# VHH binders against RNA-binding protein 12 (RBM12): the designs that were tried, part 3

Target 1, 78 residues: RNA-binding protein 12 (RBM12), of Homo sapiens (Human) (q9ntz6r430to507)
Amino acid sequence: FCVYLKGLPFEAENKHVIDFFKKLDIVEDSIYIAYGPNGKATGEGFVEFRNEADYKAALCRHKQYMGNRFIQVHPITK

## First folded at step 6 (VHH; framework vhh_8pnl_2)

Design v1 (from f4 with S56Y)
Fold by ESMFold2-Fast, scan of step 6:
Structure v1 (fold): chain B 78 residues (1-78), chain A 123 residues (1-123)
Amino acid sequence: as target 1 above (78 residues)
Amino acid sequence: QGQLVESGGGLVQPGGSLRLSCADAGFTFSSYAMAWYRQAPGKERELVARIDSGGYTNYADFVKGRFTISRDNAKSTLYLQMNSLKPEDTAMYYCAAYEVTWESPSEYTYDYWGQGTRVTVSA
């Protein structure tokens, strides 16, 4: 159960993703934040959830704010 | 102490293309979010496209699929590639910058603005 994230702040770290999805059971080792050559976040990321209920709750976080950025939360299915 | 200068505007026929550039002078370009705005005669200034320091982009619906915003941090330059131009794209085009941090205003408050470059799409 994975989601694709867009719109992350350029200083986003794993701790910010954990806080954004607080009260949901995330696979912390699954958190991936893309970084550019300047060492700043590109705004993209991925995270996995342990169960379907929390995955669906995560999709409800779509367009909520991390700091002063609204975050896009998209489903990934393959 | 930080100034944005636009270039690349001109006269083009409908269906043509133009590439706008915006160069900074003396601030930390790579840390700034950048935007292109435009203002047509008799209309309000409107957002065309935004790009943050990490390359995340956002476009106004009326330019999606036709315009591409990009940045070159090594050259401290912002670009707007404009394809399939229409007469309604005729406007003064402005670049703008603000520093994006965890604490920055959520509604984009720009620290720097350019003087604009004129784009005319003639029929």
Scores: ipSAE 0.000, ipTM 0.115, lowest interface PAE 15.6, mean pLDDT 73

Design v2 (from e2 with S56Y)
Fold by ESMFold2-Fast, scan of step 6:
Structure v2 (fold): chain B 78 residues (1-78), chain A 123 residues (1-123)
Amino acid sequence: as target 1 above (78 residues)
Amino acid sequence: QGQLVESGGGLVQPGGSLRLSCADAGFTFSSYAMAWYRQAPGKERELVARIDSGGYTNYADFVKGRFTISRDNAKSTLYLQMNSLKPEDTAMYYCAAYEVTWESGSEWTYDYWGQGTRVTVSA
């Protein structure tokens, strides 16, 4: 149960992703924040959830805000 | 020189191990997020591993399962344990530190960079 994230603030850390999905059971070591070759965050990331219910709840947070950026939360099938 | 000093690089054969260290020269280490970057010949610098102020870690796909980043705030030191080294890991390795400020939309800027330590993996 993984989601793809777009629109992360450039300063986003794992703790911010955890807070954004507060009260959901995430696999904390699955949190991935993508970086470009210049070492800057691209605004993209991935997170895995332990169960289907929390995965579905995570999808409901699509377009909610982290700071003043709305975050896109998309399903990943496979 | 920079305020961060890397050490522990060297020449090893494929399958070997090295432990890199990055020592702080006087800033408030525990409040900073830390990262290891590398630059292979002919390439741009790329992120290898990162550890934030809360101890959460991220790894590039090409090192997952082989490298471990850790920090010792009491010693103001960042580490990178490198196992199962491959010729593709040959690069200059740099540590970097930045204090995360939550200003939405701002770009990351690294407050401190080291001068690098050279890792060569060859027979």
Scores: ipSAE 0.000, ipTM 0.162, lowest interface PAE 15.1, mean pLDDT 72

Design v3 (from f4 with S56W)
Fold by ESMFold2-Fast, scan of step 6:
Parts: structure tokens; sequence; C-alpha cells
Structure v3 (fold): chain B 78 residues (1-78), chain A 123 residues (1-123)
């Protein structure tokens, strides 16, 4: 159960992703935040959830704010 | 089928409190994100507070610190605790429910709306 994130603040760290998905059972080691040449997040990332209910709750956080940036939360398909 | 029914509105003095309730009839409450909106006469509807199925909350700036949104999935009920009420809080209050689907995750599509409950804050 994975989501793809867009719109992360460029200063975002794993702790901000954990706080954004608070109350949900995340696989903390799964958190990925893409970083650019300047050491800042590129705005993209992903995270895994341990169960379907929390995965669905994560999708409900779509367009909520982390700081002054709204976050897009999308399902991942392969 | 499926309906949201608001209750708890009324007339209150400035500085008073009210608790609004929104009861589910006809859909699976626990999987839905829920919201409270309000509309004053002559104005558009505006978001007051939102809560997802996992309990994450979001508030409009004009109610932060005064209003608390909560849900009881076992009772299929949404609440809005309104404290320190001001005359500008006078409006019809509506609850709304939406389920984010993977086919359209980029927008909130409200599946259900209630008929509203009136809150009047007046001396």
Amino acid sequence: as target 1 above (78 residues)
Amino acid sequence: QGQLVESGGGLVQPGGSLRLSCADAGFTFSSYAMAWYRQAPGKERELVARIDSGGWTNYADFVKGRFTISRDNAKSTLYLQMNSLKPEDTAMYYCAAYEVTWESPSEYTYDYWGQGTRVTVSA
C-alpha cells in the first residue's frame, strides 16, 4: 500500500512526512524524499502503509498543507 | 439512499458554545472523509473544518483555536464543538462526506451533503 507524494516543501524531511501522516501506521523505513543538487527535497516522495484503512486515510490527506505547500497524495500503480 | 442529518444549531450569546452533530444514514461512515461548511446570507459556502477517516484535521484560519472537529466511527457521527462564538459565526452549517477514490485522487468530490442546521450568535 504505497502513495506517491507531490508538492512537498523543498526543506521537507522524513519527520515532516511522519507528522503529515500522523495517526496512520506507516512503514517508516519506506519513506523516500527526492533531493536535488542543493540538498533540498525536489517536492516528490513516497511512503508505504501497513494496512488498507490507513492507505485510504492517507489518500484523504490529498491537498492538505505541510507548512505553506499543499501536498498531492496519489496511489502508485506498476 | 444515503443522507447526512445535522443537528445542534440554535441561538446563543457571543462567547457561548454549541456542539453540532451530523449523523450518517445509508453509507459506510468510517471510510469517508467528512467536512463542515457554513454559509451566511448573501455569501458563498466556505469550509470550516475537515477530518479524514484516520482522524487528521484541517481548520479554516477564522476558527482555529475555537472550533474542534471530531468523529465517532462506531456511532457514524461527526461533531463540531464551537467555543467562543462570535456574531460573524452566524450561518447555516452543513456537513459533507466524500470518499477519495484512486481514479480521481486530485479533487474532493462530495458524495453527500446535509440540509443544514442554523447557528445564530446574537445578543
Scores: ipSAE 0.005, ipTM 0.213, lowest interface PAE 12.2, mean pLDDT 75

Design v4 (from f4 with S56F P105G)
Fold by ESMFold2-Fast, scan of step 6:
Structure v4 (fold): chain B 78 residues (1-78), chain A 123 residues (1-123)
Amino acid sequence: as target 1 above (78 residues)
Amino acid sequence: QGQLVESGGGLVQPGGSLRLSCADAGFTFSSYAMAWYRQAPGKERELVARIDSGGFTNYADFVKGRFTISRDNAKSTLYLQMNSLKPEDTAMYYCAAYEVTWESGSEYTYDYWGQGTRVTVSA
């Protein structure tokens, strides 16, 4: 169960993704944040959930805020 | 078959408090994300607060620090604790249960809505 994230703040780190999905059973080792040549996050990322219920709850956090930016949470195909 | 029933609304003075409740009557409460919306006369319904099945909460800016959403899955009940109430909080308050849907043209699909409970904040 995996979601695609878009709109991440440029200074986003794994800890911010963990906090954004707090109370959900995240596969912490699955967190991926894309970085550009300037060393800042591109705004894109991925994260996996251990069970379907938490995956569905994660989709419900679509357009919630991380800092000053709302985050898009999209399902991805296998 | 399934329905939501709101209660706890009433008349209160500015600065007062109310606790709204929303009871499940016929569906699997614990698997749903829940929300409180409100609608003042002549205005659109607006989101007040959300809580997902994992307990994550989100609040509209106009209620942050004053309202607290919570759920009790064992009792199949959603709550909204409203503190420091203001006249502009006067509205019908509605409970909703929903799933996010990724069908064409849909980001939120609400499966159930309640009939609303009226909150009036006046002297």
Scores: ipSAE 0.005, ipTM 0.308, lowest interface PAE 10.5, mean pLDDT 76

